# VH-VL binders against Gonadal protein gdl (gdl), part 22

Target 1, 194 residues: Gonadal protein gdl (gdl), of Drosophila melanogaster (Fruit fly) (p22468)
Amino acid sequence: MADIPATSEGSANTSEAVVEYQQPTPEFLQRKIYFLVDQLRTYHSELPENLQTRISYDLLTELANCVLNDGIFVIVKALMELQHETERHLIKIRMQAENEYEIEVAEWRSKIKDPEELRHILGLMKIKHTKKLHESDTKIIEILDQKVNDQQSTLQKAGVPGFYVTENPKEIKIQMFLLDFILRLSRLKYEPGK

## First folded at step 8 (VH-VL)

Design n24 (framework fv_firastotug)
Fold by ESMFold2-Fast, scan of step 8:
Structure n24 (fold): chain C 194 residues (1-194), chain A 120 residues (1-120), chain B 108 residues (1-108)
Amino acid sequence: as target 1 above (194 residues)
Amino acid sequence: EVQLVESGGGLVQPGGSLRLSCAASGFSLSSGYYWSWIRQAPGKGLEWLARIDWDDDKYYSTSLKSRLTISRDNSKNTLYLQLNSLRAEDTAVYYCARGSWLEKYYFDYWGQGTLVTVSS
Amino acid sequence: DIQLTQSPSSLSASVGDRVTITCRASQSVSSSYLAWYQQKPGKAPKLLIYDASNRATGIPSRFSGSGSGTDFTLTISSLQPEDFATYYCQQYSSWPLTFGQGTKVEIK
């Protein structure tokens, strides 16, 4: 068993600063925002002309300032992961329905000997299955639309420029490009020499 | 699994017009994805032709934009490509392909392709 | 436009070989937005890799991608009989979308 050393207060009362997370210097932040703006302007230049016109340089500057707070990256990644999980779940449900339909078709092909009767039955099954898939797809779209609304609301409350609740597809598209820009920035590490 | 099935190919005369269809099963055309037409001439590489997004934005190859029209019918879950003023150089297999979410323009699902032969 | 050049244009290999294919871009492909596709004769292309290094669903671990900027590589660590095909790279970082010219992997 080793002895535990005891710490005692000495007569020299040196005030020691508590080591906490320290805010970056103004010089560091200024260089970092220039780096972020340059990256965003590169991404912007890669877009088709019609989309470049719809995303202003002022918006890019506001976005760069916003993502100086690394917490924004955490929020965006969490929202994207939630959406991907939802999409994967819905795809699996739809695939199961397709598999069940194919099994049913194969069973009828093996049971019905009369070609005319088989053709009639399979035709009815195809109509029924097509209707079921259409209803399923409609529900999937509704769920995904709700996820978009939740995402817009969350990002707006977090103060991310360019985000607000809207059902306009063209406005949603711009927000999706802004999300892509944020995710791309989150994968970069700022080096002070660059 | 998403499936794309092209139709409308075959033998066509120079100067004629072509209308191709792509029937999608799986997610609706309005589910936030985008769709492209891509062709491949015999023994050659892949050439992107046109794209339509879920917000109905349309994009065309600069060399073919005067001859191409892309459209969709969400109720039929079907994508269309119209190509006018056909030339022998338009002979190719034509694919429809779906792009991924979040404006990443790689193609995760492809149709089997439909052959178009332009000759007299 | 970003032009993609693949090397080699064709190669001959045996089952079990390590195969490397390179894709060189005329300009930087930002965010490593580059994909690789496999195409067998008479078939549609199949997505192998996206974002330079992520394997698509169902793709065997022998396929790997690497690279950034202007230089990208697709590696097949131990070639199987079903891997004889043509391989294409594609960038999606900058409009318009462009494909490489293809690399044909043939039986030696």
Scores: ipSAE 0.664, ipTM 0.832, lowest interface PAE 1.3, mean pLDDT 84

Design n25 (framework fv_firastotug)
Fold by ESMFold2-Fast, scan of step 8:
Structure n25 (fold): chain C 194 residues (1-194), chain A 120 residues (1-120), chain B 108 residues (1-108)
Amino acid sequence: as target 1 above (194 residues)
Amino acid sequence: EVQLVESGGGLVQPGGSLRLSCAASGFSLSSGYYWSWIRQAPGKGLEWLARIDWDDDKYYSTSLKSRLTISRDNSKNTLYLQLNSLRAEDTAVYYCARGYWLESKYFDYWGQGTLVTVSS
Amino acid sequence: DIQLTQSPSSLSASVGDRVTITCRASQSVSSSYLAWYQQKPGKAPKLLIYDASNRATGIPSRFSGSGSGTDFTLTISSLQPEDFATYYCQQYSSWPLTFGQGTKVEIK
């Protein structure tokens, strides 16, 4: 008769089904926060004096703590990509409108033989085109301004320090610098132990 | 699409004053822009003079601050530079240049320049 | 202020040559926030390269930029007759903005 050997698979670790990434150590996180704060203080020192006084070191420390979570970099990059794509699309629409206007002008020049009649028609077309471009540009600017408001709201909800919905140009400027700081940090490679 | 056109240059007398204009046309955004004046003496390099941001913050070259005033008319999308106490050394081509803070902090558009000659 | 020094101040090369221009900063240019401009005689400067290595729209692939910290390079891999110009570097990482003194490229 054969003995059935007991298995040791009933240990506490048997519920793990997939390979997990190692969690950062407290020492690693502490060194990383020091690195981030040091980088932010460098960026701060590069600003004009008036902006240095408006961005506190406490805010920079809060920002460093916030971006310790790499998810914030993902959010910021996604928002910038969306804005860039929106701007590219809107610029193409405007360029297409201008190209269509040039084609129409060329067609009228070939169609109308009387110089005085042609001058009159082209003058009317110029006025009409200018009005259409102004309306289009106003709408484009409104869309882009709304995207800025959406970005402010998204970052506020994500808990990023210094972000909130505002139309005040000086406050928007501070937020733009904070975005720049976050993007710059996202491009850095933190090497553990250095 | 943005076009910058400088005007106001020409022959001016030493000790006088000058007002340059830079008119912007084409598509532009509501905020995030800054405008600079940059000059270049004949055969020399580029010298930054002054900057005005979309929030109306103004910055000046330390050596020229007492003689320069930068201003903007938002309704006309026009930038101005006032130079006082003109000297022969102020002879240069004056350029208007624009940057957009969020995505580009470098000068993405330049005007063609306007020549200022300070001579007796 | 960050002072930018370009080398050489001028050079002359044949069509097809590889041309290298350097820009050295007196202090580190953080985030590689450095641009290169081309200026042809009688014309305004034209943006070539931004963020040290990104080509501006419409700029031929023969132009490339590289570098970080205090040392930056603009390379023209195969010089063309239309490349006769003065080239300027400019940093935008630290206030105030500063330009290099320029490098004049003359084609033999």
Scores: ipSAE 0.664, ipTM 0.833, lowest interface PAE 1.2, mean pLDDT 84

Design n26 (framework fv_firastotug)
Fold by ESMFold2-Fast, scan of step 8:
Structure n26 (fold): chain C 194 residues (1-194), chain A 120 residues (1-120), chain B 108 residues (1-108)
Amino acid sequence: as target 1 above (194 residues)
Amino acid sequence: EVQLVESGGGLVQPGGSLRLSCAASGFSLSSGYYWSWIRQAPGKGLEWLARIDWDDDKYYSTSLKSRLTISRDNSKNTLYLQLNSLRAEDTAVYYCARGLWSYKYYFDYWGQGTLVTVSS
Amino acid sequence: DIQLTQSPSSLSASVGDRVTITCRASQSVSSSYLAWYQQKPGKAPKLLIYDASNRATGIPSRFSGSGSGTDFTLTISSLQPEDFATYYCQQYSSWPLTFGQGTKVEIK
């Protein structure tokens, strides 16, 4: 029978120790930062001059430091996949509207024998379809704009430099290029030796 | 169906000006898209001319920049290209084309093209 | 500017043949930002491949792309009569955009 001691319940086992992951060395992190900055500067140099002036080297350096945390790649990839799924779904909805229109036109062509009457009906059908597509497109744009706002908020909260909520098209475009840079970096493995 | 329909081509005199239109219909969202003009001389390859992005940024071929103006009218879903000081070597089929992403400049949809012949 | 050179400039092949077209860049195409287009006589070009290897929507599986850096390839695994066309590569990694000179595929 074990008695309840006045001290803690357990005894230390000197043959077993808690193993912790080794942290990256300062030298490794420094070399990785140089690699990331060099790659970002290559991407930057490929841009038209007006975009090069809007993306500063300081911003690229901050971005390189941010993506030392591989978790940022996971967040960006997840956001882009969600956006792709949303866009694909919206495209399907619009394609369905087009298909329904084609079916309806074919039905009228099979039913109406008089050429004059058919021409009139098809004209009305086209007007109705055009109006429906315009309304659908407006709603799609609103949904996509909201998704952009959500992505901006998520990336800002994650501390990614250059991201903040904005409705300015020129600012959104810069953020799109920054996302592209992050995605391109995520496809590269840092190899400290050649 | 996404459709791009060019118009404004035909026979024009050397030294004159050309204004082409590209009417967009179908799934043609303004946000996130970019629009380009690309030409092809008879029996030759493709030459990129100009691009306008959804934020109204404009880009031009370096060799033609002084002679080209790209613009759009969102209310009409129409893209325009103005080409001045026409020369015989401007004879080509002119295409308008759409890209899906403002940072990936490849072309997912093309118009059927409009022929421009520059001859005296 | 990045210059793109296609090889061969033209080729003749039979239905069922494997056709390979190459595109060589004068400098590295970053992130494999390269597309392939098909143009049939009298028609506008049609997107086949983007990001070097991704097939565009509706494009048959016999079309495939590969490559990185300066060397890229478009392959048609089993040539069909409707594949008579000229094929173009295009890079979009570096401004300004450039196209290859084209490769004409003739059906024997």
Scores: ipSAE 0.645, ipTM 0.828, lowest interface PAE 1.4, mean pLDDT 84

Design n27 (framework fv_firastotug)
Fold by ESMFold2-Fast, scan of step 8:
Structure n27 (fold): chain C 194 residues (1-194), chain A 120 residues (1-120), chain B 108 residues (1-108)
Amino acid sequence: as target 1 above (194 residues)
Amino acid sequence: EVQLVESGGGLVQPGGSLRLSCAASGFSLSSGYYWSWIRQAPGKGLEWLARIDWDDDKYYSTSLKSRLTISRDNSKNTLYLQLNSLRAEDTAVYYCARGLWYSGKYFDYWGQGTLVTVSS
Amino acid sequence: DIQLTQSPSSLSASVGDRVTITCRASQSVSSSYLAWYQQKPGKAPKLLIYDASNRATGIPSRFSGSGSGTDFTLTISSLQPEDFATYYCQQYSSWPLTFGQGTKVEIK
């Protein structure tokens, strides 16, 4: 967007701030809605047929109206940053478990000289490691599920159409495409008169 | 860390069928991943064939959809591709690849590939 | 379907050269959802660039991507011996997924 329709606020590091307000015209909002709906319809047309039938044009129009409030972009970006940080942290935890296993394997290879005894010990260690990874993965899935739940709740409370708490994988998938649409829109610049 | 290993290739007869496997190891979280099959004929480019999502939605190349079936066994962490009515033109190296739906649908990990030769 | 055409289809270059490969789409690639891959003989492709300009983890800084809409470019500044390979673009904005035909970078 070329123009900022909402009042600008000062930064946390600035003790001086000037607030000026200029309300957007109905004509500006109408043209911006048309632009947003047109973009969303383009994204919709790019989807596989089964997903196109699950996302209605009415939902896209509601979504366009919702994101006229630029604050929605701020909320969505913040949620995605939080999710990415959580995912990076969880990946590091799993990588640490894999690294610890590799170190233990190397230690046993250096300590045990008999090939058959070594094979037996490494077999037992693999079983132990597999069980440990399964427990870790279960915990990671629980954390990710909770994050999805929190994200759904936050967006529902913010009034974003199409978002609600659900455990259904197919419904979650639709919500993820809607999030992708919102993020894609947030990267576009709307210029009045074009 | 993530390893994909294809198997099931080899010499097959025209008109027959084949079933390829792709065993995944290293990272067992299946939620949030797309798993695809991509092939490459000798000396030619890459051709996307099929995709299965963590919610079991399946997608196929329009030109091949009548001959392809993609499936997954989560208990074995293994992806499968069934290709029927084999032709000489199906001779290719077949790859499985992983894509993250949150990070887009590009392929961040590929298997080593398995060669399928269709010849009498 | 979006057809991707790469140019040139092949090129010969020397170590230290700047190499530019272009990928042109028959329709606009929304949100710059385009990736570049490197493939060496007998090996699987390796992701280099995603979202047109973001380098994948571990990819040297000499590789860069740019472009939007229908015109995309992969640039290799100061070509190294290990960079002789075939390069492919791929769009993931519109179904079905499509790849370019490939550009072979050969030693001169």
Scores: ipSAE 0.656, ipTM 0.832, lowest interface PAE 1.3, mean pLDDT 83

Design n28 (framework fv_firastotug)
Fold by ESMFold2-Fast, scan of step 8:
Structure n28 (fold): chain C 194 residues (1-194), chain A 120 residues (1-120), chain B 108 residues (1-108)
Amino acid sequence: as target 1 above (194 residues)
Amino acid sequence: EVQLVESGGGLVQPGGSLRLSCAASGFSLSSGYYWSWIRQAPGKGLEWLARIDWDDDKYYSTSLKSRLTISRDNSKNTLYLQLNSLRAEDTAVYYCARDLWSGYKYFDYWGQGTLVTVSS
Amino acid sequence: DIQLTQSPSSLSASVGDRVTITCRASQSVSSSYLAWYQQKPGKAPKLLIYDASNRATGIPSRFSGSGSGTDFTLTISSLQPEDFATYYCQQYSSWPLTFGQGTKVEIK
């Protein structure tokens, strides 16, 4: 039913109109990768001792080569935004269940005059609420696990080193740190001569 | 909604040990969640002690790691902190707190805290 | 370890005042991984700001954070009665996790 014209398009916010495209020189790429590897080594040194031995310098070098393609930053940012949005939505669902429970309890307190009858009803409502929260939490975990698998698959297909589908918690943990490294690199600007 | 309830505080003797519990309710176990113990001596600032992940990976403060043990009972969704060789300077309010994961180690939910007093 | 030094350690202010608290790190805090907490007497800390400048859900707009590298600032643009509290910064860019010593904001 929506025949509403779109306004405020992104084209109105374009600041540059350079139409020529030059591929980076081999020298520029070499200098940039040295910069990225140095940043990654700094991040690596900030890890807990037990995780430093599990992330090799070879992996960091492969990761630096991978992120020379700025498209990887776009993919990672998009996946993290979708993950956060999903988590926020799931938290909201659980908070709604809590709010509904409090409203129901308040209604029973206003309707029931007899203390014994009220105690009995509130006891039943608490049992019902606890079961509902447990079922909700179980489904939230299943959804989050599926999202982790989807992200692993997407990053593996994009050729990001260290990413593959796994349910091993230790391997997932390493991948989480690698995602953090990529996000941190995406916030940096590279200037030749450093 | 996430709730954290600490217990096990009270008066303890120097040289002894303490075992604190943190009962978590709301969101159950997730590979993305981490849980920490943080303490605060009376009138002083906050000190991070230890962190545990859903899969029992453990992280410790460098100054206290020889005296601290963090553990979890996954079936009860309950965290524990054991501190040995107690000294007067271990007197503090002990908090349990949640962080999101590797890149987001800020604490969005805290328990109310439990007071531990180490005195003869 | 990254040491965080807050200044001032305490200050006296009136309702309506603009309050600024600084947090200085002994080493660079990578990626602006710094948070701010508010703590009232007898209560647990409450998250105000994360990633140096992002307000946590439900935090009033009068609270703002800024900074990068070694220098960070928390600003309260118009102090309210409920804002008299102790404020802490925390870095999470390097292990171990560390907090500043705290800044007490008390009534003038």
Scores: ipSAE 0.012, ipTM 0.554, lowest interface PAE 8.5, mean pLDDT 81

Design n29 (framework fv_firastotug)
Fold by ESMFold2-Fast, scan of step 8:
Structure n29 (fold): chain C 194 residues (1-194), chain A 122 residues (1-122), chain B 108 residues (1-108)
Amino acid sequence: as target 1 above (194 residues)
Amino acid sequence: EVQLVESGGGLVQPGGSLRLSCAASGFSLSSGYYWSWIRQAPGKGLEWLARIDWDDDKYYSTSLKSRLTISRDNSKNTLYLQLNSLRAEDTAVYYCARDFWSGYYKYYFDYWGQGTLVTVSS
Amino acid sequence: DIQLTQSPSSLSASVGDRVTITCRASQSVSSSYLAWYQQKPGKAPKLLIYDASNRATGIPSRFSGSGSGTDFTLTISSLQPEDFATYYCQQYSSWPLTFGQGTKVEIK
């Protein structure tokens, strides 16, 4: 998963208007940090007030500095892909349970001719199915929470500000928004004025 | 069985306030779920308005944030939307919808209420 | 933020036709976090497809979704009378949540 499929805009470098590689200047980096901080402040303003108070502007500035290293985007995207695959697999298991329930209901509808008896049986099936889905959902959340701990550790070791191992649901929620901020920044191109 | 039933719609006057209710049944408010309000003006598309999560954090559409308040009452398993300073453009069917949160910032709506029509008289 | 544009905005089709609806995003949709909804007149939307290609519970196999990045499609392989409706795409890869403008599938 350290390998991300090429989605590069490198095709531009094969044209007549080849863009020559140049060293980033300190001035360029300073302006880019300011741009990133402005974007992060906009994202921050969209959060609930309770979350805004938990995410300082100093943290946003540290995050902007951190993502100047393109490697951070690679790490974050890889972790999100792993999380997505885990989520898809778990949701598929839940959907399978729903599909099995619908098959059961269809079988009972075909076998029972008495409307009163059918209504009674379907009512019991519904109660059983609802309980099973609730238990399944709880287990899915537990598995995903365990995965989050590994991701927190990885991001903390990579030096991403705001990430640390925690079991506190509110702190995990804050970290999820910080991940989204990083992903949103990864889609932007900085085009400074002359 | 998951059911969401909206109420509180009707004909209202411009400048007034709107308070909608969404009675949820067949599930408990749990750590894995979010609840949203979504509206649809006649002949128009879907517009997300507000979301509340298991931790009681509230999220709002930027354009409507100053006029919206989302809340819930866990003892009644009911969600609310308060919209102030009503305008003709607020005329719409208002839906309550559940989205499944799976450990990240990911929301698609798996269950929707029937909707309640709000008409703002001009 | 990610804007979703559906094409066509409206189409006319006959029962048995193959119908294809496209949804284009202004920015890449991460990990195929895209859903499709069906809405019949006077009714609430109903989830058809999530994660770009997974059918929701109870959705007939004639409905399929595909795509990644910025280009997504919903296909109805053999249109049935009950499929005349408006279809919406929705992305959930980035906040805020956004919907496409809708595609109306009408009787020809």
Scores: ipSAE 0.374, ipTM 0.661, lowest interface PAE 2.8, mean pLDDT 81

Design n3 (framework fv_firastotug)
Fold by ESMFold2-Fast, scan of step 8:
Structure n3 (fold): chain C 194 residues (1-194), chain A 123 residues (1-123), chain B 108 residues (1-108)
Amino acid sequence: as target 1 above (194 residues)
Amino acid sequence: EVQLVESGGGLVQPGGSLRLSCAASGFSLSSGYYWSWIRQAPGKGLEWLARIDWDDDKYYSTSLKSRLTISRDNSKNTLYLQLNSLRAEDTAVYYCARGPTYWLEHGYYFDYWGQGTLVTVSS
Amino acid sequence: DIQLTQSPSSLSASVGDRVTITCRASQSVSSSYLAWYQQKPGKAPKLLIYDASNRATGIPSRFSGSGSGTDFTLTISSLQPEDFATYYCQQYSSWPLTFGQGTKVEIK
């Protein structure tokens, strides 16, 4: 019996399996890129003609190569979850303001018995509430716009083609469609032979 | 919270023109929306007519493109629809509707609708 | 264009019934970008479901959506009196946007 440690052979087999898991074959990657490009061209064909002319096939090919790295899907999904959290928080703030207003109105209706005095007070409350909602909405828009800028910067640094900081609505629209394409691809499971 | 109120309907003559308005409130929470006009003839289904996006791109039903103009007043967030060369078949309830478009969540479905305004095209 | 066909065109049901409405597309609705609307007589449509299965805000849990590709379903698990209405599907995966013809849920 040769004195060979079982752990040495086990380590070699484990190392080889890990390397294969971490590095898909070139043939697998080539088939996957064709699948991704085909999906992106399908999404592109679904767009109105004016948008089809603004998103080139070269950009779609670059995007397919970019998302071949699953890390991009992780980044985009994380940004989506962060955005959802922010939106849920802001909605709750606005809903709380509306609820507080309704409670105040009900309280004044119960306390003031003179119809003319009640109308005057409720009128003032409505003006105050409208001003508060306007200020709140303005701050919400500022927060959301900042989030867009942060996400554009994050995606640009991650090397996602087509992303850069911009406030041009038409450029933002193209980036929104590219994000939609990435999210749609992230929901697909690539299975060879399907 | 979000409200859409249409106006401008009523009885109109064949061959005439129609201008509908849709006043929106509660939409300032987002910088991105698309706005559509959708109609429904009596006893019939829904027919999409026109869309204007937050970047001012305009889209029209192929069958009605030559007769439709969609526009908006951004300062008042009021949407308009102009329909020319009216026919009896244009008789319908006309709705304005909003669709959500967020930075990471983009969908051309309609999350808020106005109450509708009836347009009757008859002599 | 993607054409949507709903079945049945109408159905009669009683309170407490399970109601199923189907929407079939002439082509695959990619990413399950399909919505369902409820329209009560004299009122505007109301969004029930988007992305085939996500319930819109404030919609009761008895409403559910499912499906992918060409076949989609709206289910009402226990019909309530306020649910008698016409239901429409709509796809938004491919330009131009299209609606189904509608399914009327009537009192039996």
Scores: ipSAE 0.664, ipTM 0.831, lowest interface PAE 1.3, mean pLDDT 84

Design n30 (framework fv_firastotug)
Fold by ESMFold2-Fast, scan of step 8:
Formats: C-alpha cells, sequence, structure tokens
Structure n30 (fold): chain C 194 residues (1-194), chain A 124 residues (1-124), chain B 108 residues (1-108)
C-alpha cells in the first residue's frame, strides 16, 4: 500500500491496487538512492585526495539517480563487450603479422644455403616487417581513439552525468573513474531489509 | 616483445642523489599505461614508491615524498626517478612497472609487466 | 591504509604437493581488487592472478585464486620445480597501494 499521497492531479483509486503494489514505493526508491550514494561515496573515498576534489558529491548523486533503473547497466555492459571484441580483433591482426614474418623467415632459411646471401635477404625482410608493424600500430591507436569518442557520445546520449566528447586527458581520466564506479555498482544487487 | 630496461643504479654515497631511467621497447601504447617505481631492500618485501599517469599526474609514497621526483619523456617512452638525500636504508633493487589501462579500466590496476630491476647500494 | 597479512610467512613443500597461501586484509578490499605475484630469486615479480581469481595470460592452470572481502587465497594444485619462489598479494581497491609481506615456498 502507498502511504505517500500523490501530488499529481488525476484520479487514482483502489480498484487497481493489485497493480499499484508492483510499482516501486517512494520509500523503496529513497532507500535505494541512499544505498547507491553510500556505495559511490565509499568508492570516492578510496581515491587519492586530488581526484576526490575533481569528482563532486553532486555528480555522485546525479549518477546514483541515473542508475536507479537497470537500463544504464545494460548500455554500459554492451559498450564494454564491444570494447573487448575490438581489442581481441586488434591483437589478432598484430599477432598474425608477426606469425607471417616468422614463417617467411623460416622459409628463406630453408631455401638459401649461402650464409652471406641469407643474411642480406633476412635483413631486408626485417626492415619491411618493422615498417609494417609501425603502420599497424599507428592504425590501432587511431581506432582506439575513435572508439573512446564513440563511447563518450553514446554515454552522453544515454544521459549519464559527467560524460561528453572530450580530448582533454584530465577530463577523460575522470570519465574513466566514473565508468569504474558504474561497473562496480552493476555487480551489486540492492535487497532492502524487511 | 615488450621489455623494460632500468639503468642508473650502482654504488652511491650517503647524502648524494640518484637518477634512475626505465626505457620501454617493443609494441607499446603510450596512452594505455601508468608507470610506477617499486623497490625491494635485500631480503625484504615490495615497497611502492611513485607513479606517473598518462595525463602526467604524479603520486608519491608519503614517507619518501620530499626526496622523490618521478618524470617521463614521452618522445623517448622513458620513465625517470630522482631520489635525493640518500641513506643506507635506500639500498634496494629498484623496479619500474607498468599498469595497463583503457577507457574502461579507470582507478588503479595491478602491475602487468615489470623490468628486471637495478641495484642501488648506499654505503653507510 | 589497508594492511595485507600473508600466512604462512614460509613453507616447505615437495613437487606434486598442493600449496595454499592466504592473504588477509585489515579492512575490506572492495570489488575484489587483489592481485598475486610470483618472484623467483634474483628476478622481478611476475603477475599470476588479478581481480582475485583471474589468471594472467600464460599462467598455468595449476595456479588459482579465490576470495573476497578480507580473505583471499592463492592455490597451487600440484607444485612443480619451477614454482619454488616467494609469492606476494597486492590490493588496488584503496589508495595507497599495499603489498603483503610475502610467502616463501621452499623445497622440502
Amino acid sequence: as target 1 above (194 residues)
Amino acid sequence: EVQLVESGGGLVQPGGSLRLSCAASGFSLSSGYYWSWIRQAPGKGLEWLARIDWDDDKYYSTSLKSRLTISRDNSKNTLYLQLNSLRAEDTAVYYCARTYYDFWSGYYKYFDYWGQGTLVTVSS
Amino acid sequence: DIQLTQSPSSLSASVGDRVTITCRASQSVSSSYLAWYQQKPGKAPKLLIYDASNRATGIPSRFSGSGSGTDFTLTISSLQPEDFATYYCQQYSSWPLTFGQGTKVEIK
């Protein structure tokens, strides 16, 4: 039973009481917000002092309100899965390039019997391989930077406080800690005492 | 393959200063790491000294803060530790170590790669 | 600061033995942000376990970690000759970072 009168105009009657009890009560939501804020304040207290001053209690309260519904946790987990898949893909590309180089080196060692000729060929192959790895590494960094921008944009559109597109290292660092807080909260369940 | 190579150790006199270097080689993401210095006195455990983050924030052990300076040269991918007013108690193997991070990693992680260390001996 | 106490401080074991090392924290390590390292004489520490139970890349399956809150355990299910080393726990849930005092695993 709802103990707090509604401030909105309109007729709510007891004919739908069986449906009303399925809605979160104001008491339940208040206690859940207090639980979330308390957890966030604990995480905040674990930071170095310089970082504590850069993350306000108002921001933590806004974050707690944002994650009251599991929708935000679903979005964050989906983005994390995309991140992990991208990382696995990039690692695989670089590893394959290194494996192909070793295979080519082994093939040349079996074909060329003259030590001087072999040394010259392997030297050229090493130069070529080093250039390819450098080009690959540059592209990997570009992909990762673009992914951060996409993640910031997605979280901003989802209404997560503290998120917006930025290339400022200090601002990105704060966003990283906010993501850690959200992920830590997503591993908890709120079960109030009776 | 990734390697961390420390240099600058050796025998130093009490009251002197020391500058250690840690150079990384191989594939590395400069924006993807935090760098730390950790030491170990002979026969003793591990002691964290200092950390520099990718955004250049610096953190120090409270007991050593007045004597330590951590810095890096991003163009050389090299980490430095300056230790002043050396004492016999500073005799230790000094390690550099990295902590991987990404946008999702955030606050403090474990050390996933360590250098082989450089021995600093401070005579009494 | 969170103080980490390892037990035992040293132990003697034989190849094939099951070895258990405990790390107890003076206060709760939130989110199980605890790692284990192996250090062989004259060598740098090597990451074994992170987030209390995840094996680092390339670490043999005989190494496992468990625990939460204040009590954490590293287990070696069947000790091998290369496993004689000192083992350290480390928390990264709260500033400042702290290590346990170490557990030395010696040949019997």
Scores: ipSAE 0.601, ipTM 0.799, lowest interface PAE 1.7, mean pLDDT 83

